# VH-VL binders against q55gd9: the designs that were tried, part 1

All scores and structures are predictions.

Target 1, 194 residues: q55gd9
Amino acid sequence: MSNQVFQFPPYYHKEPFFTIQPILNTRKKQFQMWQDLILQYCRYYKIYELDINESIKSNSVLFNNEKINRKLSREALKSIIDDIIENGFAEWVDKEKEKEKEKDKDNNNNNRVLIMWRKPDEWASLIYKWVADCGLLNTVLTVWEIQNGDDSKKQEFHQLNTTILMKSLKVLEKQSKCQTFSQDENVGVKFFSI
Below, numbering starts at 1 at the first letter of every chain, in headers, positions and changes, except where a header shows other numbers; antibody chains aren't numbered by Kabat.
ipSAE, averaged over its two directions, is called F for ESMFold2-Fast, E for ESMFold2 and O for OpenDDE. V2 adds 0.75 times the mean of E and O to 0.25 times the DockQ between the complexes of E and O.
[cut] marks letters that were taken out.

## First folded at step 1 (VH-VL)

Design a01 (framework fv_adalimumab_6cr1)
Fold by ESMFold2-Fast, scan of step 1:
Structure a01 (fold): chain C 194 residues (1-194), chain A 123 residues (1-123), chain B 107 residues (1-107)
Amino acid sequence: as target 1 above (194 residues)
Amino acid sequence: EVQLVESGGGLVQPGRSLRLSCAASGFTFDDYAMHWVRQAPGKGLEWVSAISWNSGSIDYADSVEGRFTISRDNAKNSLYLQMNSLRAEDTAVYYCAKEYYDTSGYYLPFDYWGQGTLVTVSS
Amino acid sequence: DIQMTQSPSSLSASVGDRVTITCRASQGISNYLAWYQQKPGKAPKLLIYAASTLQSGVPSRFSGSGSGTDFTLTISSLQPEDVATYYCQKYNSAPLTFGQGTKVEIK
């Protein structure tokens, strides 16, 4: 409608898009289109987690098209999310405080999903480049400063989800490009030149 | 291999009817919207009509509304255009065209076209 | 109804020249614009979709740009096989209107 709101692609208004296709090659393309739509939508609105039950219950516009009177079933949406997870762009949210519910990851209690329109490797590269470009190598930064500081205000990772940021820093750690350390709620990180 | 083969064109008198067919192969016909596009001799392309996968949504260009009827038979992988009350202005090559999506998920309006079938409306 | 206007209607250029064709929509169509190439006696061939995405198998000398109402097709170095008529098309909603076409010839 407006250039300042998310523009749905034309395939979002085709009835077959909302019905899981029976032919494998057609279904594969359909799932790739759903992945692209979900990731673009989440990037546009800075949505890092989706609640499946709430999305279905509230008839979220992402999964319910009022114009053509079609919506994804819960089972269809879960199949699509599983495919996105297999492709590395999403993960089921694991609540650390509920460690005993690790076994619930594969049942119908899985409801919240972390959305990563950029994989941790890509965020890691963007963050490291920014640190190097700003002359912050060999300087201690806090996770808070990376997310909320004035120096990162124009960066795409400003206000990046903490779980995704920590995954990205772990990528850099494995490359010997940084070292993280924590003190209470504060996580510090020192980035190294190579 | 994706193929669209039109048939049914020919010379017809003004005011009469003609039915065009398009035989589709090499893809799951039932999953895609199909279109008719025409081109008058020496002129540009004109979109004529569209039909959704299940025939639930049908659109026509203003120039043919009320005279032409688009239909499909998914069991036969076939698209049709019934042309009634033909006029000299309907003289054109008629193309069958298919919508698709690339592997990155981008919508492609007409990734494949038929060879076209010539309709000549003349007295 | 949204009008699609191409400029110029025809052009003649030399082999190796940079050729530019423009397409204007009377109302905003976002990036739902495609470019087609049609050689004499043949069906049109899709060159570009989503305003700037090159179709598989199309030479890299072709490129598209623009969004909203103003769009451009560029051939960076014209080749003899590029002699054809080029059409833009809006596809955000019916009618899927084409521009009137631009005929490209070699001098």
Scores: ipSAE 0.005, ipTM 0.446, lowest interface PAE 12.8, mean pLDDT 85

Design a10 (framework fv_adalimumab_6cr1)
Fold by ESMFold2-Fast, scan of step 1:
Structure a10 (fold): chain C 194 residues (1-194), chain A 122 residues (1-122), chain B 107 residues (1-107)
Amino acid sequence: as target 1 above (194 residues)
Amino acid sequence: EVQLVESGGGLVQPGRSLRLSCAASGFTFSSYAMHWVRQAPGKGLEWVSAISYSGGSTDYADSVEGRFTISRDNAKNSLYLQMNSLRAEDTAVYYCARHYGDYLYRYGMDVWGQGTLVTVSS
Amino acid sequence: DIQMTQSPSSLSASVGDRVTITCRASQGIRNYLAWYQQKPGKAPKLLIYAASTLQSGVPSRFSGSGSGTDFTLTISSLQPEDVATYYCQKYNSAPYTFGQGTKVEIK
């Protein structure tokens, strides 16, 4: 690219954007605008996880506007993230770890969030179309090959976050379009014609 | 056989430039991020620079930022490090290394070259 | 920048001894930690990745443990060929910082 700097929308430079609005209808529009900004920013830089504490501590440009001297509070950011999660575009990483680890007290804090500018259903569709278009139906692929292989290097899902990829493959499994084969070191997947 | 071979090292005077090369073979070079790591005589390993699989993203250690440029030519299976404004403290063996990632967050540098010595001295 | 600190900086042990090397990150890095072995005059070799997973071909006497900030490399029964300097490295994000190294020698 001629540049790799994200272009912020005009509302990013309006001071009220950084103050949580008390009126419900205004707040809903504000939160939708924050969702759009966060998802577009993460898509631009291929960011699949955000660390809330680190973003606030480092004065990330996403949440701190030096030009107008305004920044989101941690509480405001948490509220916005909760809304994005309710809309299906994000998920707490710490919550997923809690489900997988029994009696692990280290998972007591929601600080890292998985960002999904495309939902698993959308990734599933893109991946399946690519498999069909490349003549890879009825062959075994590894998760590694989908993420890092030469055949996928021009695809948007190249280097896709593993958690999101696995969620997307689960969507295809529910549609009887693939079957995953788990083992210690690798996950294989075979895609079927319908 | 998966391998990386560095070249271009040698004796160079302070303030001058050197270009290091790393030739990759036995794997799909364009699918992997690559690193340069250096080691001063008798000292530990120091990460220098990284480049994404496509060449679209680069990172540098603070000690070399603005002076060194990492690049790659995927058609030639080659990684490069352009070193400008060399200082005595840049004297080190320079290794290229492949960034390994897999399904279960199993990341590391799994393939290393033999290293090429750069000596910055009069 | 996250600092990576190893302890001890050097150690001398006898063949057959259990050797433990620690690595501490100044901030949490989850399990994005690798261990490398470097023998004199040679390039480093990856021993362990994801804090605890042995690289293919690495002897089973090597093991890794830990998560977050505190990590350990253990050699259950030291062999003469294990004489080397051992390095930890974070790889969650740039910079891909190494610890200062731990030199392991035979008495």
Scores: ipSAE 0.000, ipTM 0.427, lowest interface PAE 20.2, mean pLDDT 84

Design d01 (framework fv_dalutrafusp)
Fold by ESMFold2-Fast, scan of step 1:
Structure d01 (fold): chain C 194 residues (1-194), chain A 124 residues (1-124), chain B 107 residues (1-107)
Amino acid sequence: as target 1 above (194 residues)
Amino acid sequence: EVQLVQSGAEVKKPGESLKISCKASGYSFTSYWINWVRQMPGKGLEWMGRIDPSDSYTNYAGKFKDQVTISADKSISTAYLQWSSLKASDTAMYYCARHEYYDSTGYLDAFDIWGQGTLVTVSS
Amino acid sequence: DIQMTQSPSSLSASVGDRVTITCRASQSISSYLNWYQQKPGKAPKLLIYAASSLQSGVPSRFSGSGSGTDFTFTISSLQPEDIATYYCQQSYSTPLTFGQGTKVEIK
């Protein structure tokens, strides 16, 4: 990936950033800085899923600083991702099928991570406000229309990852602000006024 | 003394299985990747793949994917290269080599320690 | 895959000569380039890493330079014990790839 468009913060070029810090308070700050960087980078490029193994294999610029000859180890990256998950900004992707030889190993279960620079509840609020503002309450919309329709083209959630969108709709359902249902080959949703 | 010691020479027939080993000593086995490198008689060096012993994560060169399996047992500090069915074209010297993907001051992606090599001869 | 091309494939020089081997990458690899020496019947030995860094215990007559796609390995004063095949290797991305090797002989 081109790093000529995304501006890395100054701490990205400090050698200790790539080395797990031994002092607890320093390590906590370091992990927060890694979280901020990962979320900002993914938001910039609209990356909703990261493959840990592929990121390490390809020496992704996100985790490999060629200028100072420092890279984050796979072990350090997994520790950082675990912390991001604990903070609610990521979760492991559910693997559906074990068809290929490369997927025969159980230790590969935690290799893809869903990145959420906005949590589902924040997306839920943005989507509901948009529906209300456009006068679409009490009408049926499809998930496709929310993601790809002309009315949502200027919204940040346009082209939002389907998994994150569905999580956001579930937040609204728990608040009795919408109901999802099957509509032909798509998921439909009806939003309610409070 | 930091060293990688490989298993002895093997003479096999086509279709037979084989597993060769690379035993590490004198360092933290899980802190270094173990690489496998092939050298056919009179030819140059070919990188086959590598393993991170800490979690058994592997990378393979495309040419060797589906030809071999790389594994490691961190309890005995040993890495392995395995064939389910040998071919005459597998006749070669096989080297294991470590590289430090990460340390407390940075990383070094160079093969600083090599095994002595395992000669594998496959003929009918 | 990144292809590594070495030149020459072989060379013959006299003791005390300056020997130069070049290595070209098919794409930029920054400074992620290593040089190895392999003597007949032996495993390879690391001489240079990160394009220009001398490995501990390696004689100072060996040096490396270059960045991006073009790299040079030099032996400033060839010694009899330097008879070997020399390989460059990129460590920028997997699969890691070696040059085809340069055989160095004494006249």
Scores: ipSAE 0.000, ipTM 0.437, lowest interface PAE 17.7, mean pLDDT 85

Design p01 (framework fv_pozelimab)
Fold by ESMFold2-Fast, scan of step 1:
Formats: C-alpha cells, structure tokens, sequence
Structure p01 (fold): chain C 194 residues (1-194), chain A 121 residues (1-121), chain B 107 residues (1-107)
C-alpha cells in the first residue's frame, strides 16, 4: 500500500467529541461533525457498508482514538447513524434476508449500514454525463460495464456499490433519461438523449 | 444451551506450532465474537485474541506475530495456531463466547472447560 | 496496555461475612469492566458486566460499583460456594487485560 493515510481533523482528538453532548445546539454541531468525518473517511477508502458491531469491537480508528483513550459507544454511534440516515446519506441494510427462511432464534435487527457519501442523484448526474461524453447515448450498456469496464476506469463510480448504482439508475429512469431491463445474467440499461 | 469444547494435543515441542480447535454446539457460531484466553499454571488470565464469525480478527500485541485465529462456520468451529512455542506458552487454553450485547465491551458468558498444553522436551 | 491492579491479592473470611475486593485501572475505562469468578480446575464464570450489571442467574449478594479507574466487587453475605479466585477485566481498549486475581479463602 502507499504511504498515504486518511488525515483526521483536529476535533477528532478532543475528548468531548466522543461523548454525546447534552445541549441540543451543541449536539447538532457534534452530529454534523461526525457525519462529515464518517462520510469523508468512507469516501477516502471507498467503503460503502459499515458493520456497526465489527467497527466498534475491532476498535476501528474511525470510532476509537487511542491517543486520547476515547471511543464512541454503540449507543452513540447508532444515534449518529440515525441522524445521517435522516439526512439521506445512509440507510440500514437488511442482514437476515439472504438465507431464506432461516429462523431468527438468536438474531437481532440490522447492524450493517449503507454509506452514501454521494447521494443517488449526484451519482446519476455523473453517470449520465459520462455516458453522453463517451458517445454512448442510445446504446445498451450493462451494469457490469459501468462498474468494471475500461471506459469507466477513471470515473469515481468505477466499482460503485451495486445497490447505490441501481438507486442512481432509478433516479435517471424517473427523469426518462434511461430504461433498465433484465439481460441474461446482467441488468442492461439504455440511456436516452434529451 | 450453548457448549464450547477445546480439542488439540496436550504436549507440544519447543519451536513447533500449537494448534487448538473450539467446537460450538447447541447454538450457531454466526453473529458472535469468539475468543481465546490462556492461564499459565498458578497464574492469572491472559487474553489472546478474537475472531468475528465473518473472519475479522484482533490479537494481543504480545502474541500478534505468532498467533492466528480462524473460523469455519460450516463446522461450527474456530481455531488457534500459535507458532514458535516456548516453555512460557505452557498454559490452560480456554475458548469463550462474547455475549451479544448492545455495548462496546466484551462479556464472556460461555466458556469451554479448558485444555492444558505443555511445551516440553 | 491498561494495567489492572486488584487488592487484596488474598483474603480469609467466614461464611456470612461481607467481602469487598477492589480493582484499579491505570487509566480511565468508563464502566467497561467485568468481574469473573474461578474455582480450582474450572473455567471462569461471568458475574458482573458494565461495572455494575448482574449477570442472569448470579445471586443478588454480588454487587459491582465504580467507574473511571476505581471499582469494587462486594459479596454481602459470603456463602460456602463463594470461596474462589475473582478477576476483574477491562474491555475498554485492546489488549483486553485482567487483574492479577484475588483469592477468597475460608477461615
């Protein structure tokens, strides 16, 4: 790996940052600072999903500051994540649906969260501009080609999380700028000129 | 009713690799953290490391260069390998489950009975 | 690493006595402390978590108190089955560290 690492802002090294503030106005600013940090960190490392329990237990540097001996509690992190969701930059991932009708004897609710440092409408705009700039309007592309093709290699959405990509294509579909369809094993999409 | 059982050789030669397996019964290994803890004869407890069922690990820095913890969800087992052992590694080795709880800590609610590993000859 | 120091290292007590064991952390650990009981030849058993929360099935005579750096475990009326070694554990930061143990002996 390179010698580059994420640079934490100075407030990350202040002890009160890791304790939920009791005064509403101060807490609103604190939560905004946590949102900014989480989104910037995830953007830097291209992290689209966080496991809350794993992040806390592994002492992820995002939520645990060894220099000042402070870490965010699960309750505090959940409150912060709820606020980020309300602001439209995250949503819970349903963990227990992949293994069909497995009984929930020892299971809990969601602990994985989808992180969207760009909202689907921002990704939609970037993808559409790229399609237009490359002369690919009115041709069929696959979701795989958008994510993994050579033509998208320099684009920020190269290797974009599939769930976020599909949300972004739905934004374009509502604008009549594309139509998605099933194509064998892949999802195909045709982008339209205005 | 969850039960943990350690298994592996009770005698290991110096410089060899110590290998132990913990078998979980009466419950699933999924969605829990699993840990190894050891106790030299007549002494206190030392935390070795943990594994989350997805494969994420964390180790005591004093053992990190020699310790590897792995999980096999299909067999409901997790294992410890400790390389380059010396007499100082002689201890009872315990496996334990971290209770699922909404906290940042560890609460070891189920333990194996422990297995004595002697490093000699 | 966070050092956990227990006091006393051992004590002698009679059935019915009130016993107090202390545990001190080398730095602040909030309430991220557990207490474990170990009888000879057996695995440790969780008694208290989050400094003061009683584990299900553990008798109410066991009580934990404290926060930050100073913690206590109290047994309000010692029973014959309580003669054991007791360990505190901080789970605030890695590596997880145990105290050296306090042996509670009869007589």
Amino acid sequence: as target 1 above (194 residues)
Amino acid sequence: QVQLQESGPGLVKPSETLSLTCTVSGGSISSYYWTWIRQPPGKGLEWIGYIYYSGSTNYNPSLKSRATISVDTSKNQFSLKLSSVTAADTAVYYCARDRYYESSGFEFDYWGQGTLVTVSS
Amino acid sequence: AIQMTQSPSSLSASVGDRVTITCRASQGIRNDLGWYQQKPGKAPKLLIYAASSLQSGVPSRFAGRGSGTDFTLTISSLQPEDFATYYCLQDYNYPLTFGQGTKVEIK
Scores: ipSAE 0.006, ipTM 0.494, lowest interface PAE 13.3, mean pLDDT 86

Design p02 (framework fv_pozelimab; at its last look DockQ between E and O 0.55; V2 from the best seeds 0.00; counts 0 for: pae E 10.6 > 2)
Fold by ESMFold2, look of step 2:
Structure p02 (fold): chain C 194 residues (1-194), chain A 120 residues (1-120), chain B 107 residues (1-107)
Amino acid sequence: as target 1 above (194 residues)
Amino acid sequence: QVQLQESGPGLVKPSETLSLTCTVSGGSISSYYWTWIRQPPGKGLEWIGYIYTSGSTNYNPSLKSRATISVDTSKNQFSLKLSSVTAADTAVYYCAREGYSYGWDAFDIWGQGTLVTVSS
Amino acid sequence: AIQMTQSPSSLSASVGDRVTITCRASQGIRNDLGWYQQKPGKAPKLLIYAASSLQSGVPSRFAGRGSGTDFTLTISSLQPEDFATYYCLQHNSYPWTFGQGTKVEIK
């Protein structure tokens, strides 16, 4: 990473930004500003997952502005995250919906969120281009090599979150541009020329 | 619609305190950033500072030691006091609202301005 | 504080002329810039916010452009009511700062 720190926009320093606005049209603009801020912050620091409870408990600087003594409430953050999910830039991290039905309300399954500051189809395009440029079409790579291998060190997808990587490969599978398979403890992928 | 009006003495002696009040009508003072801006004759605009309804303030560093902005929500007013004035403080003083519709980024409503002259 | 430099400080123009004024920031401010019009004896009026977005009720002959450090305000066909002084304002960081102004006069 760099020695630089993320530069917050002026609206981060406004007290009402940290309180859900009562007027619907104003709230929609507020939520768009929070979406933009969250996505930019996560891209800057390569953050692919947020834990809502931990972010609030740890007084994460993203949601807690100490200079103006204002902090986003858990309810407000949850509402903002729900809106980001509706817009397609985030997703709850859950195992199954049926498992949610078996739990009491005290189980906080709506807590960890996958942040997609670059969408899976955009990651898919970057990965496919790299495979083609390196002459690796019609060969087998491991998912680990794409994510962590020496040959991917210069690529934006190096150390990409595994869930997002698998979603991105699924995009390519649907387009007939690759096929994934499991062989014991490994996940392999073969990319096809089109 | 929301309207702002400045009031206060037009003449202030050097070394004394300039005191102005801005009255907000046609809307509530709550939940906005209320700002003082000044303009010396024939010169440009200078941001002085703001107050939010909670009492939270921010000032131009060049004026921070001399400026005090306060709010009276019961009267729907906010005010500026500028101490130890000199001729350099002669200016038209404006009150303004920082509009929320633009992310608190723009002054969408201004008072008419009041000239304050500092002269012995 | 971020210094905002406008150019020119004044100009003379005729009705129907295309007028362009510039504003330069001493450091990058993204698109956090507004343009204001001020007529003699009157308060400033917001024209452009976010560098290029037209305020409600402002004629389409006004256009803002730019990002980073270099910004322009253009009036495509000057009208009699446009003779005024124009200011840019940066809102990227406190203290907020105005340019020194550009006076547009009748030639």
Scores: ipSAE 0.006, ipTM 0.533, lowest interface PAE 10.6, mean pLDDT 86
Fold by OpenDDE, look of step 2:
Structure p02 (fold): chain C 194 residues (1-194), chain A 120 residues (1-120), chain B 107 residues (1-107)
Amino acid sequence: as target 1 above (194 residues)
Amino acid sequence: QVQLQESGPGLVKPSETLSLTCTVSGGSISSYYWTWIRQPPGKGLEWIGYIYTSGSTNYNPSLKSRATISVDTSKNQFSLKLSSVTAADTAVYYCAREGYSYGWDAFDIWGQGTLVTVSS
Amino acid sequence: AIQMTQSPSSLSASVGDRVTITCRASQGIRNDLGWYQQKPGKAPKLLIYAASSLQSGVPSRFAGRGSGTDFTLTISSLQPEDFATYYCLQHNSYPWTFGQGTKVEIK
């Protein structure tokens, strides 16, 4: 599927889609459309983090449609992202972690956002099901094995963002379905049968 | 609420140009795609084309060579011109708004339609 | 152009009947399909958008289903005001194209 190109929806090719609508109801619809598009796009390419500045500067195809010569402004994109966050499908990346990254240091504004087309509880369910199906209950796996192991290659959560994965595992812990612990330079997870 | 009304001659001679205007009332013409659709008597619907208030247009290939859609934002109107008409162009012509609802396009507002007959 | 084929072209039904109209696209159109109702001498009215979403103000007896190439409009209990011609519209790719229509007549 590596050669397949994401197919944009028809509204992506409409100029009004790239202009924040002044009418509240229309804007709500517009923002819903953007949310859907962003989540679909990120899911398709397994993008878990977006940098707003980079997206705008690089003329990301997601926010810049050259065919109709329309693009989102940074402010517009930020507003849309804020809405997505409010709806629970995104979170701002911790600024402290961003400061460690030599890239776009925005000390005053959030710039990097974690995209979650699935909520942690959904990921948790998928992961647990996989562990059960593989007969790995009551065994110990590493976070790395879950993310990068050969056995998980066919799973949607393969190469899942670490932050999201950890959130998902936390959900399972709360359900008494697993326990996380430090293992060398990684995190170990013991899954329990219920 | 937004309303659309078609206006223009109901009779056009063969080889002449059909000219219609759609007047938008109750709201601004800005930020929407405005569409022309026609329906021959007793037949189905045919999409003609659209115009965005910026001037961007798209036409049905079947009519592209003859159809011209324009917009006048100052008058809150958009128009259709269809050149070299024949009897086959006899139809009720509708103007409509392409609206967005939950991320999808649809014709959510229509004019009442106007019959244009091509006859000598 | 994408061809939309409706079935049947016409049908007779009684008040209270369940009516189903089918629309088939010549190629995949995802959910980019709308359903319209047209009464004689009137403009079409939007009923369903995005294949299955009910337009505001439309009675719940109308339902749209399907994705890809096969779509259905269902009227669960036909009412007197529902006798009309129904059209499907694809807006997945240009030119936008309508089905040929289905006339729902009183039996």
Scores: ipSAE 0.006, ipTM 0.524, lowest interface PAE 10.5, mean pLDDT 90
Fold by ESMFold2-Fast, scan of step 1:
Structure p02 (fold): chain C 194 residues (1-194), chain A 120 residues (1-120), chain B 107 residues (1-107)
Amino acid sequence: as target 1 above (194 residues)
Amino acid sequence: QVQLQESGPGLVKPSETLSLTCTVSGGSISSYYWTWIRQPPGKGLEWIGYIYTSGSTNYNPSLKSRATISVDTSKNQFSLKLSSVTAADTAVYYCAREGYSYGWDAFDIWGQGTLVTVSS
Amino acid sequence: AIQMTQSPSSLSASVGDRVTITCRASQGIRNDLGWYQQKPGKAPKLLIYAASSLQSGVPSRFAGRGSGTDFTLTISSLQPEDFATYYCLQHNSYPWTFGQGTKVEIK
């Protein structure tokens, strides 16, 4: 069970899948298929962030098919990621974090991307239901407890990326279902009955 | 190996909604484009529309105001609803998979078709 | 919408004959054309995709050629099982459009 590997769809083994198609309608379908593949793969392995340069350099199986000797180019992958971002399933990681590193002279103009196979509103619904089901409404939880606590071990959002979790809590906050607050560099949250 | 089977009433009254379901067997419905195509008796083929398993759809403009395609991945099914039918909607309705070809546009697997007659 | 016109609308031929069917698009569609065979009472079957690529399992007597606006399906040596109506389909631009069909009858 824990030794199972991701099952790639049949189109992953077709050579033109790895080349950006010149016709707009065909390219739209190709990009939707790439979106589906990337999101399903990341969900299967619980990958919340992709490093594009490292994925290409390491010949990640997601973007390199050794069976047919085809590899997605960095520019093709970037075009696909831009489309996924427009569809609301990804975001470039904070540009200021990259800038603060100041380790090289070259601007790495978008390399790390946040992957959201569930949008923040869907995570919000799952988290709120869990809080209600566990009788934790009107109590204070920490973000750490939601991500790493024993009570959430069997939940899909266990070990959920902090950025995605915070986005999800903001969704609930806008619905008046929770209130977040900072405490000792940790974020606390209180969930309310509706 | 993968097979498609249409189902639904063979007779629909004028002004009512035609409702058909396509059941996919022998493989997963996920990660494919699925389409509906119809053929009036003695006439040619007309593309109705497609759905991707994410729910994304596209329709023939001639039918867009009346046609709705939906997918239920848990049942391995996708469906067509066509509202306000008339005798002109009498046709054999086919479901088909858009398999990989150059540009993802070939219909490589078809259901057997189901005849829908619009009559009082 | 792109109009697809097939020629001829029908033809009769003998077993062993070479049969040619033409499909013409009202605007350029590159090689985004498929050919389908429909036998009486049956669903259509994909024969050729991308104008000239033979679908696996389809006999080599079927060949597609052409690009842009003018396309041809050739059956090099007609067999009794080739009695059917043949349709071209453009998949360059939505909506997808079929030709009106060419009926092939074996004498």
Scores: ipSAE 0.006, ipTM 0.588, lowest interface PAE 8.7, mean pLDDT 87
ESMFold2 (binder alone), look of step 2: mean pLDDT 92; pTM 0.943

Design p04 (framework fv_pozelimab)
Fold by ESMFold2-Fast, scan of step 1:
Structure p04 (fold): chain C 194 residues (1-194), chain A 119 residues (1-119), chain B 107 residues (1-107)
Amino acid sequence: as target 1 above (194 residues)
Amino acid sequence: QVQLQESGPGLVKPSETLSLTCTVSGGSISGYYWTWIRQPPGKGLEWIGYIYHSGSTNYNPSLKSRATISVDTSKNQFSLKLSSVTAADTAVYYCARVLYSSGWEFDYWGQGTLVTVSS
Amino acid sequence: AIQMTQSPSSLSASVGDRVTITCRASQGIRNDLGWYQQKPGKAPKLLIYAASSLQSGVPSRFAGRGSGTDFTLTISSLQPEDFATYYCLQYNSYPRTFGQGTKVEIK
């Protein structure tokens, strides 16, 4: 909706927030605050993938604060994203074959990042509980039905990014709680009672 | 209560598209998976594919390149199209409902319709 | 694809006999196995699901057993209406695969 607006925290309106701090302990706190902001913002708008170049070029409100005339630089954003990846809440979009064939300096694949405000383990738990609660254990569901079906409409994982969903199903497979089936572009999954 | 009825041409020429419709009565098509199974004369059963009422599909790999299943919830119907048919596609075609509450078995079946592929 | 092999391909029996039909999967399918009965000119009918669970309305003389790769269907006292072809179906993985069928015919 046009009336639906994310509420930024007070530290978003402090000029030093947009400049990488030189002192290690201060920078650690700054990066944690950026992580919290990025994850909360992406959760609010259901954004699973960020294009760094496009975010900077479009002056995204997430990284450009017009009220104080401060904008996060592309280099600063990349440093922050690298930190979020180390913490397990993001990963570079894997287009490995394209990256191998392209030069690093001009490779756009290096600028797309998957954002995970919930880690795959947490999504796995939410999905399994929903399957059990709805009486769907020992039945086959498609990945599409989990993401777009009527039964999942009120769940947070409705419209969940496919890459994150598949990572979450792999967590359940490791726990012997489900088995996935592949038919080209169609993926089915059967969840088991424990 | 729930009944399924297949309909469509009983004769299809080689290289043409086989088109069948399954009409569901006595219950809603919504909330269930629906499937097509075939049986060549004197032979066993072969699963073709399924569709959820929302349009999500899955096909037998042996038929995926030629098979298309679609659903029309307003008419309470779902359909099978099989392109580029040959004599090997001569079979009785069944539609059935998939009951996922008890493990994906086929609980209601149509009576079947014979499709002969011949020039 | 998982291959389902039934044995025997056919058998002859008399009313009152105990009949056993076997189904073997080429790999483990847990208990994701159903049994279907098909009479000439008719659609198959579900008898057993989850390897051993009797479908509503099916006579208690039908029983399924097994898990993993080896499954059996038994008819404890064959009735005239039981002369039919029986198929097993695995629904553990895609594509779904049927056994080749076992024909139960009168002696």
Scores: ipSAE 0.005, ipTM 0.452, lowest interface PAE 14.0, mean pLDDT 85

